# VH-VL binders against Ferredoxin-fold anticodon-binding domain-containing protein 1 (FDXACB1): the designs that were tried, part 2

Target 1, 94 residues: Ferredoxin-fold anticodon-binding domain-containing protein 1 (FDXACB1), of Homo sapiens (Human) (q9brp7r531to624)
Amino acid sequence: LYPPCYVHDVSFWIDQKKGFDELEFHTVARAVSQDTIISIQFLSRFQHPKTQQVSLCYRLTYQTCDKALTQQQVASMQSQFRKEIQQHLYVIPR

## First folded at step 11 (VH-VL; from r6 with heavy chain T30D)

Design t6
Fold by OpenDDE, fold request of step 12:
Structure t6 (fold): chain C 94 residues (1-94), chain A 123 residues (1-123), chain B 112 residues (1-112)
Amino acid sequence: as target 1 above (94 residues)
Amino acid sequence: QVQLVQSGAEVKKPGATVKISCKVSGYTFDDYYMHWVQQAPGKGLEWMGRVDPEDGETKYDPKFQGRVTITADTSTDTAYMELSSLRSEDTAVYYCARDYYPDISYWRYFDYWGQGTLVTVSS
Amino acid sequence: DIVMTQSPDSLAVSLGERATINCKSSQSVLYSPDNKNYLAWYQQKPGQPPKLLIYYASTRESGVPDRFSGSGSGTDFTLTISSLQAEDVAVYYCQQYYSTPTFGQGTKLEQL
C-alpha cells in the first residue's frame, strides 16, 4: 500500500538582473514542505512576447510514509511555498 | 570602452586589514555585478564574492566569509574589497571582474577584468 | 562546490599545430531552463588578468580569433586552438557558473 502523492505546479516571473537561484528554490521547498516534497521537476519556460519577461514552471510532488498527508495540508504548504519564494527569491509567482 | 582600474600594490603584516578599490568607466556601474577573484602566486583563480552596486547585496565564498567585505559606491563608480585578519596565505593578486548576465543566470562569467592588485602579507 | 579538473596541466605545441585542452566538472553544468552549459574559458598571460575567450561552452567572445573554439556538454568540455600562434602561449582556465563560480587548476600552454 503506497501513500498518496499530491502534485502541484508553480510558475513565477524572474528578475533577469538578479537571476534565478534554483538551489535556493529547492532549499526553500524542502523547508516549507517539511521534507514531504519528493520531486521537483522543471516543466517549461515562457517568455512574454511583448515585455520579454521570463517565467519558469516547476512541478512539485508531495508524498510521505512517516505521517498522514492530506490534500488540504499539501495545498497549505504549496500556498506557503509561493509566499516564501517571493520573499527569499527575486521571483513573482504567477 | 569598458575599463576597470584597481588601486596599487599593498604590503601588510599578519593580522592587518587591506582595502583595495576598483574604479570603473565606460558603462553604467550599477547595472552589473562586481566580483573579486584571488590568485596566489603561480596558482589558479578563486572566486571570493560579489556585490550588486544597485542595492548593495553581496554573496561570498565560505572560505572568505567573515573576513571579506565587498562594497560599492555608485557616486564614484568604485567597488571595494576589504580583507581583514590577513595571513601569509592571503598574499596574492586580487582582481575585480565585471559579469554579464544573459538570460536567467544567477551565477555568472566575467567579461571585463581589472589589472589586478598585489597584496603581500609578511612579518 | 563543483570541482573543475583540467587536463593536461601543461603541454607544448608547435606553431601551426592543434592544441587541445580538456575540462571536466564534478557534476553537470547543463542548465535545463536555459538549455545552456554554464562553462567559460579564459586566457591569462604573465602579468595580465584573465581574458574571456568562450562562454556557454561554445560561444566565442567578441574579438576572439576564430582559431579558438569550445565544445562539449554536461561534464566534459574542450578548448581547441586549431593552429597555434606565438601569442597563444599562456595559461588557460575553465570556469563553471552553474553554481558558486569555480575554476579549473589551469593548463600551461607553451610553444614547442
Scores: ipSAE 0.804, ipTM 0.938, lowest interface PAE 0.5, mean pLDDT 96
Fold by ESMFold2, fold request of step 12:
Structure t6 (fold): chain C 94 residues (1-94), chain A 123 residues (1-123), chain B 112 residues (1-112)
Amino acid sequence: as target 1 above (94 residues)
Amino acid sequence: QVQLVQSGAEVKKPGATVKISCKVSGYTFDDYYMHWVQQAPGKGLEWMGRVDPEDGETKYDPKFQGRVTITADTSTDTAYMELSSLRSEDTAVYYCARDYYPDISYWRYFDYWGQGTLVTVSS
Amino acid sequence: DIVMTQSPDSLAVSLGERATINCKSSQSVLYSPDNKNYLAWYQQKPGQPPKLLIYYASTRESGVPDRFSGSGSGTDFTLTISSLQAEDVAVYYCQQYYSTPTFGQGTKLEQL
């Protein structure tokens, strides 16, 4: 009754002019994963010392209660999520 | 000195279109988003949408999407809001408002507002 | 949308006394990347546009008197006027900007 729990971090450069919409980030994560993401945790903010670009890092935890996700399924969701945030949120995944 | 000066009050019939202007001075128009906010009588403030004057990108509240068009003309430092298919419920004061972005956020607060434009929709 | 609920809808306060206006959001407005509450307060007098008083829940805008202060975090916020002056009679709105902007219904502050 302990379904597997998968943790993946995502980091990305933001467009500081357009800005970063954290709530929309959560919305995209849940849409791509069909609500299998149960936790989204902010980890860090980094400013590159030469370029002054800012990157953010979040931790995503995947789990479902009624079936076991495989690592391959989660990796596929994570890959799609990275693609979706680049297309939707003015970010460039690292 | 930052100023947002809006066009004057208008009276319209149901089904018509209104276009109001917001002329900016005292700052670089291209560098800040311009927002539009509705205030109906007896109601509070409702965000309608915004435009990025630099590239013309817009966002709209679903309540107004399909009826509202927000534009910016950087050659005259003027933003416009056009609301079509007017209804009596659209009777309101409409404000333009500048956001302020001191950091990395997508959404920001409004530091300067236009004086407001009353639009009255009546038969 | 994040729903903003103010209380009370109106209040009357004697000159020189403290006025307190509460604002509650339907979910957290804490922006994780800068650890700030994305809540603003506006003052609106009759026939005038809203005027920004407070942003980030507690930071006063330039030119706003020190008697105005904001506090709170997460979902519960308060605007306090430490000593009411006659020119403070107005309607006050809270606004979140964590997501698509939404405003509280307003609180009318009157002089007793």
Scores: ipSAE 0.785, ipTM 0.897, lowest interface PAE 0.7, mean pLDDT 91
Fold by ESMFold2, look of step 11:
Structure t6 (fold): chain C 94 residues (1-94), chain A 123 residues (1-123), chain B 112 residues (1-112)
Amino acid sequence: as target 1 above (94 residues)
Amino acid sequence: QVQLVQSGAEVKKPGATVKISCKVSGYTFDDYYMHWVQQAPGKGLEWMGRVDPEDGETKYDPKFQGRVTITADTSTDTAYMELSSLRSEDTAVYYCARDYYPDISYWRYFDYWGQGTLVTVSS
Amino acid sequence: DIVMTQSPDSLAVSLGERATINCKSSQSVLYSPDNKNYLAWYQQKPGQPPKLLIYYASTRESGVPDRFSGSGSGTDFTLTISSLQAEDVAVYYCQQYYSTPTFGQGTKLEQL
C-alpha cells in the first residue's frame, strides 16, 4: 500500500520592487506543512499583458509515510500556506 | 558616476555605540537597497543587514539583530549603520554596498562599495 | 544560511599561468524564475573594498578583463584566470545571493 499523494498548485503576484525570495518560499512551505510537502516545483512565470504585473506558479506535492493524509488536512495546509506567503513574501495569492 | 563615501575611522571602548554614514551620489538613492558588510582584520566578509531607502524597511542578520540599526535619509542621500554594545570582536572594517536590481529577485549582488570605515574597539 | 566554502585557501601561480579557484554552496543557488545561478565573485586588493568581477556565476561585470571567467551550476562553481597578471594578486571571494547573502572564506592568490 502506498500513502496518498496530493498535488496542489499555488500562484501569486509578486511585488517587483521588493522582489521574490524563493528560498524563504520553500522554508515557509516546509514549516506550514510540518514536512508533508515532499516536492516544490517551479512551473511558470507569467506577465499580465495590460498591467505588466508578474505572477509565479509552483506545484506542491504532499505526502507522508507516517499516516495517511486526508484531502481535508491537505486543503487546510494549502490554505494556511497561501496566508503565510502573503504575510512574509510580499505576494498576493491568485 | 556612482559613489559611496563613508565617514572616517573611529576608536571606541567596549559597550559604546558607533554610527557610520554612507553618502551616495550619481544615482537615485531610493531605487536601490543599501547593505552593510563587516570584515574583521584578516578575515572574510559578513553581511550585516540592509535598508530600503524608499520606505525604511530593514532586514538584519541574526548575528547582529538587536544591536544593529540601519537607516536611510533620502533628503541627504545618506545611509547609516549604528552598532551598539560594542565588543572587541566588532573591531573591523565596515562597508556600505549598493545592490543591483535587474529583475524580480529579492536578494542581489553588490556592484558598488564604499571605501570602508575602520572601527577599533579597545579599552 | 547557505554556507559557501572556497578551495584552496591560498595558491601561488606564476605570471602567465592559469589560476583556478573553487566555490561550493551548501545548497543550490539556482533561482527558478529566471533559471540563473545566483553566485557572484569579488576581487579584493589590500586596503581596498571588494570589486565585483562576475555575477550570475558566469557573467563578467563591465570593465573586467577577459582573462577572468566563471563557470559552474547548482552548488559547484569555479573562477578561472586564464593568464595571471601581477595586478591579479588579491583575495577572491564568492558570494551567493539566492538567499541572505553569504560569502566564502576567501582565497588568497599570490604570485609564485
Scores: ipSAE 0.776, ipTM 0.904, lowest interface PAE 0.7, mean pLDDT 92
Fold by ESMFold2, fold request of step 12:
Structure t6 (fold): chain C 94 residues (1-94), chain A 123 residues (1-123), chain B 112 residues (1-112)
Amino acid sequence: as target 1 above (94 residues)
Amino acid sequence: QVQLVQSGAEVKKPGATVKISCKVSGYTFDDYYMHWVQQAPGKGLEWMGRVDPEDGETKYDPKFQGRVTITADTSTDTAYMELSSLRSEDTAVYYCARDYYPDISYWRYFDYWGQGTLVTVSS
Amino acid sequence: DIVMTQSPDSLAVSLGERATINCKSSQSVLYSPDNKNYLAWYQQKPGQPPKLLIYYASTRESGVPDRFSGSGSGTDFTLTISSLQAEDVAVYYCQQYYSTPTFGQGTKLEQL
């Protein structure tokens, strides 16, 4: 009756010198998913105790009103999103 | 002890180019981004762009698209802003401003400013 | 772009009285990774560059008198001068740095 929702988390190391642009992160998510991502929730910040590297984790919720999504379609969008943030945001997906 | 010292006022004709310098002292120049901000007379502040002096990477506001070039010379600890194809609406005071070195954020606030350079564009 | 709207455009306040300047952003400026509002306040006197007063919405810059305070969160922010002094006559700007920097239009503070 209700369209299915899919939830995927994304974690990535940041380039601390360049910094992380959270608004651009949201913009890339909407562009790649054609607004299928309806929620982006910050989960955690982790600093590795030995390397001092910082990683961030966000939760993405996929849903659409105009057609049903499949697990495979969402997995493809998530994979593309990981590639796009690495190319544009100075991050390395985990 | 941090200081940003800008070059003097300029008068230009429409269509000309202006290049403003910003010489820094009291800190390690290539560790901080340098920004440029425009203020038209009696008006508010508008961000123009920035440069990373370490690698020369730049970002510009689309409002100045194709007309602004921001550079840094780490051998002289000097940043430059060049604005081409000047128009009467470019009459303004131009400031260089240093951001605070980031914790993890991409965008930052400006802790030190140059004294400003008045550019007047008139025929 | 995130639009910053200040109110009022100008105000006059007697010496020793409280001055309040408001700033509203068109969207949240809360940076999730550190849970801080990316909002700064600047003071600008005639013929001078802007001077940083407040960052992270409520943190006073070193050397700024304690009569200056910032408050608010999300989209609504306030700069308060608890007891106006003659030297506080200036134009005040808010600025967000959550994204590409944008400034409010300014608020002119005058001595009544």
Scores: ipSAE 0.744, ipTM 0.897, lowest interface PAE 0.9, mean pLDDT 91
Fold by OpenDDE, look of step 11:
Structure t6 (fold): chain C 94 residues (1-94), chain A 123 residues (1-123), chain B 112 residues (1-112)
Amino acid sequence: as target 1 above (94 residues)
Amino acid sequence: QVQLVQSGAEVKKPGATVKISCKVSGYTFDDYYMHWVQQAPGKGLEWMGRVDPEDGETKYDPKFQGRVTITADTSTDTAYMELSSLRSEDTAVYYCARDYYPDISYWRYFDYWGQGTLVTVSS
Amino acid sequence: DIVMTQSPDSLAVSLGERATINCKSSQSVLYSPDNKNYLAWYQQKPGQPPKLLIYYASTRESGVPDRFSGSGSGTDFTLTISSLQAEDVAVYYCQQYYSTPTFGQGTKLEQL
């Protein structure tokens, strides 16, 4: 029996001067997920045609074999992740 | 033309504090981070920290955290690096370096450097 | 911190010959949002500050001679001087800026 896999995308606006620390982003993701994230994939970069703001989108994949992982648990971790990146990184979740 | 001009050489006793300056010209001071880099005699380069002159926000390397203070005065276009509790190992040339940042990078490379300031720590 | 390791530590090359300096990072410095390697090369001559040569691993800084080139991706990078000139004698450093900036230990390039 293969354990369930949960996928969630996260998008956020970047402060272009401050920049985006991708390594820290990964660190925060893995910490919040309690090491249930098996993949963090950059998906896309978007620049608003009018405001010129830049947005990034990443895909997080959750999966674990050593304990039960539910959709609710992952949703909670994803929500916490959005909160954490806003606090730790110069980004605004969207 | 962009110029970074640092203050002159310093001689300090162990335990003392040194503060060196880096005055810039040729560009808008608060648009770029100012970094400080240490280079011990005959050794390599070590990043110490940086300041955003616009809001004063700083980042430090853990090695220097607690002893280094980097500040910026936008009224004089001058960045400062203060290093306290000096040790003999702090004997080095210290460089200020302007970064250049591409679109959304957090960490930076350095396109312009000051001429360096020698700090000698000896009893 | 990402550890940068250069090789060799020192290199002697005859004038007009190719000089090759390698730099390895302990982890990838490929920045996903830009799909660029956050790797720079500097030249430092005695009594002078470092001079930026290359950024994004392969982009030559303005004013840098064509004989300087950077290549590589991920964790392995190379600075090449196609034809060594006398003024190229210096110490060269690689530096990653994917994370907290760290430099290689330097490679001393001498004229043979």
Scores: ipSAE 0.696, ipTM 0.915, lowest interface PAE 0.8, mean pLDDT 95

Design t6
Fold by OpenDDE, fold request of step 12:
Structure t6 (fold): chain C 94 residues (1-94), chain A 123 residues (1-123), chain B 112 residues (1-112)
Amino acid sequence: as target 1 above (94 residues)
Amino acid sequence: QVQLVQSGAEVKKPGATVKISCKVSGYTFDDYYMHWVQQAPGKGLEWMGRVDPEDGETKYDPKFQGRVTITADTSTDTAYMELSSLRSEDTAVYYCARDYYPDISYWRYFDYWGQGTLVTVSS
Amino acid sequence: DIVMTQSPDSLAVSLGERATINCKSSQSVLYSPDNKNYLAWYQQKPGQPPKLLIYYASTRESGVPDRFSGSGSGTDFTLTISSLQAEDVAVYYCQQYYSTPTFGQGTKLEQL
């Protein structure tokens, strides 16, 4: 049987002046997940109708056949990912 | 009209430090990043780094990291690029360039450039 | 860093003829949120700074003649001059700002 896969979405506000480095976003994701992320998919862009602030949503899929991967481990990695992108990127998680 | 006016040519000895200025007009200085680009004689363009004039935040290319300092003075609408420990290989024209982005997107490019500043490093 | 590679390094084109310059990025410069490429083209003449021609891969900067056009997406891009004019003799650079800005090595366009 195929190893289980875990899916998590992440949404965050971006700083339009500072910009959003999507490449760095991917790099941080792979680093935090220890390369267990097999897919990063952009889902949606939202712009606040009043403030005009922009938020992005991505879907991360975790899967590996090299080692055991549990839902708890993925949840932990996802949590760390949210922290890391806030530190390395000019974003605020939603 | 947007204008970026750089300081004049410099002649330096190896090991010295050079500081180039880029004075802007025609737009709000602290609303846009200011970048610096190096071009050695007969060679291509190389990004050095950038500064956010609003808060002074900088990013540098690793090639220049440790020797380059980019600053901005919002009181005079002037950006600066300081390069220390000069080498003969640093002989080049240096450009400041405005980083433009639309209000609603992160679509950046260099729409306005300074006229360039020649720095010659020789013993 | 994303590596930008132009081809050819130089070319000579007769006046009135089409000039084509290619640019390849080591990875995609397509920004997913807005489905646009962070790819720009610049023209540089001797003793002058680069001049912006095209941004978002295919949008002409104001004042740029219609004979200049940009196309492509992802990793492969092309700058086309439909009918070469004498004043178009210059070095052309592609540049990405999907991540840390990087430039192609440049293409020298001469008149044949």
Scores: ipSAE 0.605, ipTM 0.894, lowest interface PAE 0.7, mean pLDDT 93

## First folded at step 12 (VH-VL)

Design w2 (from w1 with light chain P33V)
Fold by ESMFold2, look of step 13:
Structure w2 (fold): chain C 94 residues (1-94), chain A 123 residues (1-123), chain B 112 residues (1-112)
Amino acid sequence: as target 1 above (94 residues)
Amino acid sequence: QVQLVQSGAEVKKPGATVKISCKVSGYTFDDYYMHWVQQAPGKGLEWMGRVDPEDGETKYDPKFQGRVTITADTSTDTAYMELSSLRSEDTAVYYCARDYYPDISYWRYFDYWGQGTLVTVSS
Amino acid sequence: DIVMTQSPDSLAVSLGERATINCKSSQSVLYSVDNKNYLAWYQQKPGQPPKLLIYYASTRESGVPDRFSGSGSGTDFTLTISSLQAEDVAVYYCQQYYATPTFGQGTKLEQL
């Protein structure tokens, strides 16, 4: 057996005027997960043809080298991460 | 120094609309969100919404969504709050309040407040 | 919404004595990135707007006397007046700004 790995995507609308701080995005991810997120992969950018709003999508991979993570622990981290980026990075989750 | 001066008290009938002004001085109006806060007589404070004076972007508390409109006029350094379909429970003092947003933080505390505007909705 | 609950609703304290007001949030107001608690305290006297006392849970606003202090973290916070003065009689509110702003119901601080 091997340590479980969990993959969750997050997508959100950004505020192009206020800007999206990708470095801060990565910082929030690592802080909330206490470095359990081992990979943050940019997946896509979409610009709505009518409103010109831009959304981004990232893939987060959770894993530890210690005792195995549970689904509940990862779900809690993912939920907290979505909440913190919405509150602090001028984004609106999709 | 920094001042937020609100328009005077108003008496309205149920179903009417009120529009309160908040004229600022002593700082760059465009640099700060302007918030509106309701305080019913003898009660606590309730956040209603905010506007970014720079681009007019707004956010409202769901309790007031659909009845409140918050605007800013940068040519006169004046924010406005309009509350429609007034009810007796809307009788309250309404405050404008400035938050500080030049950091990357989305929300902050309110460092300066207007003097308050009493709106009375008579039955 | 994050619900803010203050206790007590009313408090009477003799001049020169310590006053303690508690505030509890329904969710943590600690932001993981900067490790700050997004909590403020306000004083409101009759007929006046609220006045900011404390921000980030423990930082005094300019001009606020040293007898006012804030403490706590996460969900549990305290405003302390170390030696009550007559001019400190007011209603005190906590407010979170971690998310959409919400206020506690207020604590009325009275003399004696």
Scores: ipSAE 0.144, ipTM 0.777, lowest interface PAE 5.0, mean pLDDT 88
Fold by OpenDDE, look of step 13:
Structure w2 (fold): chain C 94 residues (1-94), chain A 123 residues (1-123), chain B 112 residues (1-112)
Amino acid sequence: as target 1 above (94 residues)
Amino acid sequence: QVQLVQSGAEVKKPGATVKISCKVSGYTFDDYYMHWVQQAPGKGLEWMGRVDPEDGETKYDPKFQGRVTITADTSTDTAYMELSSLRSEDTAVYYCARDYYPDISYWRYFDYWGQGTLVTVSS
Amino acid sequence: DIVMTQSPDSLAVSLGERATINCKSSQSVLYSVDNKNYLAWYQQKPGQPPKLLIYYASTRESGVPDRFSGSGSGTDFTLTISSLQAEDVAVYYCQQYYATPTFGQGTKLEQL
């Protein structure tokens, strides 16, 4: 038996000149989730045909055996994550 | 032809401040980040930091954070690296290096380098 | 920071022979977005700045002779000089740019 896992996707626009720091993205995710994220998976890259802006989509999977993890808690962490990446990375959440 | 030309060698006392320049030509200055790399005598390369000449935004290695200031003057196509509170360990050749960036990379590799500036810190 | 470790620290190779330099990163430098390894190799001769040889682990910079090649993925990378020439005597550095740029400690390549 495994504890429940919660999956959330996050999409954001990147600044192509500034670039995207994937490692920092992972670091922020781990920090915000208090290490409840067990998987971060790149899903897709989208380039706007008109503006040529680039967006990335990642899938975050939350799970922990150490403590109870609820859907609401994960949703809160996901929301905070979106705020943090916007503040720390040159990205704009979609 | 891309060229990065740095200012001449410096000799400083401990506690002093040094400011070296890197003048570029052959490309649009503010389109590329300018990085600074330290190399102590007989040692390897250490990234110090970089500046985006377009908006002045900087990133520094924590090792130099608080003592290093990297700036860019787009009117003269010149980048600067100022290092304060000099100590003997700061004796090194300092390189400016232009990066090349692909479409998504945040951190960069360096395709063009200045000739280097020797800074000697001694009593 | 990602630590880059080269091996060996020094290498002596006869002219015309193959030289192999290894570089290991403390963690993967493979970008998931584009599946490219963010690893570069430089050549540095005395009194000169580093010269870019390879980027994305295996792509040769323009003007770099064919005898230079880069290979590897993830955490293990190799720079190979298929047939050493006299002008290849230098110190070689690997550098990752997946995170805050860090360099290997360098490998001194000498002529045997």
Scores: ipSAE 0.716, ipTM 0.919, lowest interface PAE 0.9, mean pLDDT 95

Design w6 (from w1 with light chain T100H)
Fold by ESMFold2, look of step 13:
Structure w6 (fold): chain C 94 residues (1-94), chain A 123 residues (1-123), chain B 112 residues (1-112)
Amino acid sequence: as target 1 above (94 residues)
Amino acid sequence: QVQLVQSGAEVKKPGATVKISCKVSGYTFDDYYMHWVQQAPGKGLEWMGRVDPEDGETKYDPKFQGRVTITADTSTDTAYMELSSLRSEDTAVYYCARDYYPDISYWRYFDYWGQGTLVTVSS
Amino acid sequence: DIVMTQSPDSLAVSLGERATINCKSSQSVLYSPDNKNYLAWYQQKPGQPPKLLIYYASTRESGVPDRFSGSGSGTDFTLTISSLQAEDVAVYYCQQYYAHPTFGQGTKLEQL
């Protein structure tokens, strides 16, 4: 049986003075998911036409080779990841 | 005209502390990060850390974490690097360096450097 | 940490000839949000601070002569001096800024 694969997008506003650390973003993703995030794909950069704020969007793919992930486990990891990037990377999740 | 002027050379004994100043002129100090870079004699360049002069937020390389303190005084347009518990291996030239502001990235390259400050640690 | 490895460690080139310095990173330095390689090159002469030559792998800093060029992508990068001048004798460093800055060990360029 092929292990299930879960795809979740995350988007967030950055602090343009502080800047966005993409490697740290990857590091936090791996730590929070205990390495179950197997790919992280940059999707888009958006600049709000009125406020000039910049947001970024990434696609996360969750899968393990050892045991089946449940949708509830993945949703919990995604929720914790959104909280952790807000705390560590100067971003505001959308 | 951008200038970064560092304090003079120092000779220290093992276990002492050194504090190096970097006074800037020719730009708005608060708008750019200030970095410190170590170069041991005959060696390459090693990044030590940075400060945001606007709010005092710092980042340090793990190699120096716990021994280095980087600060900024916006009233005098001067950055400082303090290195404690000096060892002979800390004998090096220390540079302050300004980053060039990119629009969204966290890490940057260095467009202006101070003249360097030699710190010699000998017993 | 991203390890930067330069080759060769030293290089001797005749005036007017081409010099080529390589730099390899232990992982990609491509910053996805702007699709640029976060790699810089510096020149350092004895008793002087480093001087920025190139950023974003291939963009020359203002005032840098046209004979200096950078190329490469991802993990493999090259600094080329198309026609060596006497004043180009120096140590050259690559530096990544995709993550906290790290530098290559340096390449000493000498005149044959």
Scores: ipSAE 0.771, ipTM 0.898, lowest interface PAE 0.8, mean pLDDT 91
Fold by OpenDDE, look of step 12:
Structure w6 (fold): chain C 94 residues (1-94), chain A 123 residues (1-123), chain B 112 residues (1-112)
Amino acid sequence: as target 1 above (94 residues)
Amino acid sequence: QVQLVQSGAEVKKPGATVKISCKVSGYTFDDYYMHWVQQAPGKGLEWMGRVDPEDGETKYDPKFQGRVTITADTSTDTAYMELSSLRSEDTAVYYCARDYYPDISYWRYFDYWGQGTLVTVSS
Amino acid sequence: DIVMTQSPDSLAVSLGERATINCKSSQSVLYSPDNKNYLAWYQQKPGQPPKLLIYYASTRESGVPDRFSGSGSGTDFTLTISSLQAEDVAVYYCQQYYAHPTFGQGTKLEQL
């Protein structure tokens, strides 16, 4: 039996002057998920045609084999992650 | 033309504090971060930290965290680097460097540099 | 921290010959959002500050001679001087800006 995988996407606006620290983004994701994230994949970049503001989308995959991991737990971690990146990175979750 | 002009050489004793200035001209000061880089004699380059002159926000390398203070005065277009509790190993040339940021990068590379300021720490 | 390692530490090249300097990063410096390598090269002559040569691993800074070129991706990068000139004698540094800036230890390029 292979443990289930849970996939969640996260999108956020970037402050172009301050920039986006992708490495820190990964670090925060690992910390919030208590290392249950097994993959972080960049999906897309969007630039608003009028405002020129840039948004990014990443896909986070959660999985663990040493403990039970439920959809609710992952959803909670994802919610916490959105809060953390807003507080620690110059981004605004979408 | 862009110019970064730093203050003159300093000689300090261990435990003292040094403050170096970097006055800029030829561009809008608060549009670019100002960084400071250390280079010990005959050694390589080490990033110390940076300031956003627009809002004063700073980021420091952990190696210098707690001893370095980087500030900017937009009224005089001058950035400052203050290093306290000086040690002999702080003897180095210190450079201010304007960054240029590609697109949405958080960390930067440096397109213009000051001429450097030698700080000598000796008893 | 991302560790940058250059090779060789020193290099002697005859005038008109090709000079090649390598730079390795401890982890990839490829920035996903714009698919660019966040790697820069600098030239430093004695008593002078570093001078920017290359950014995005392969984009030449304005005013930099065509004989300078950068290549590579991910963790392996190369600075090439196609035909060494006397004024090219200097120390060269690579620098990543994927994370907080770190520099290679430098490569001293001398004329043979």
Scores: ipSAE 0.801, ipTM 0.933, lowest interface PAE 0.7, mean pLDDT 95

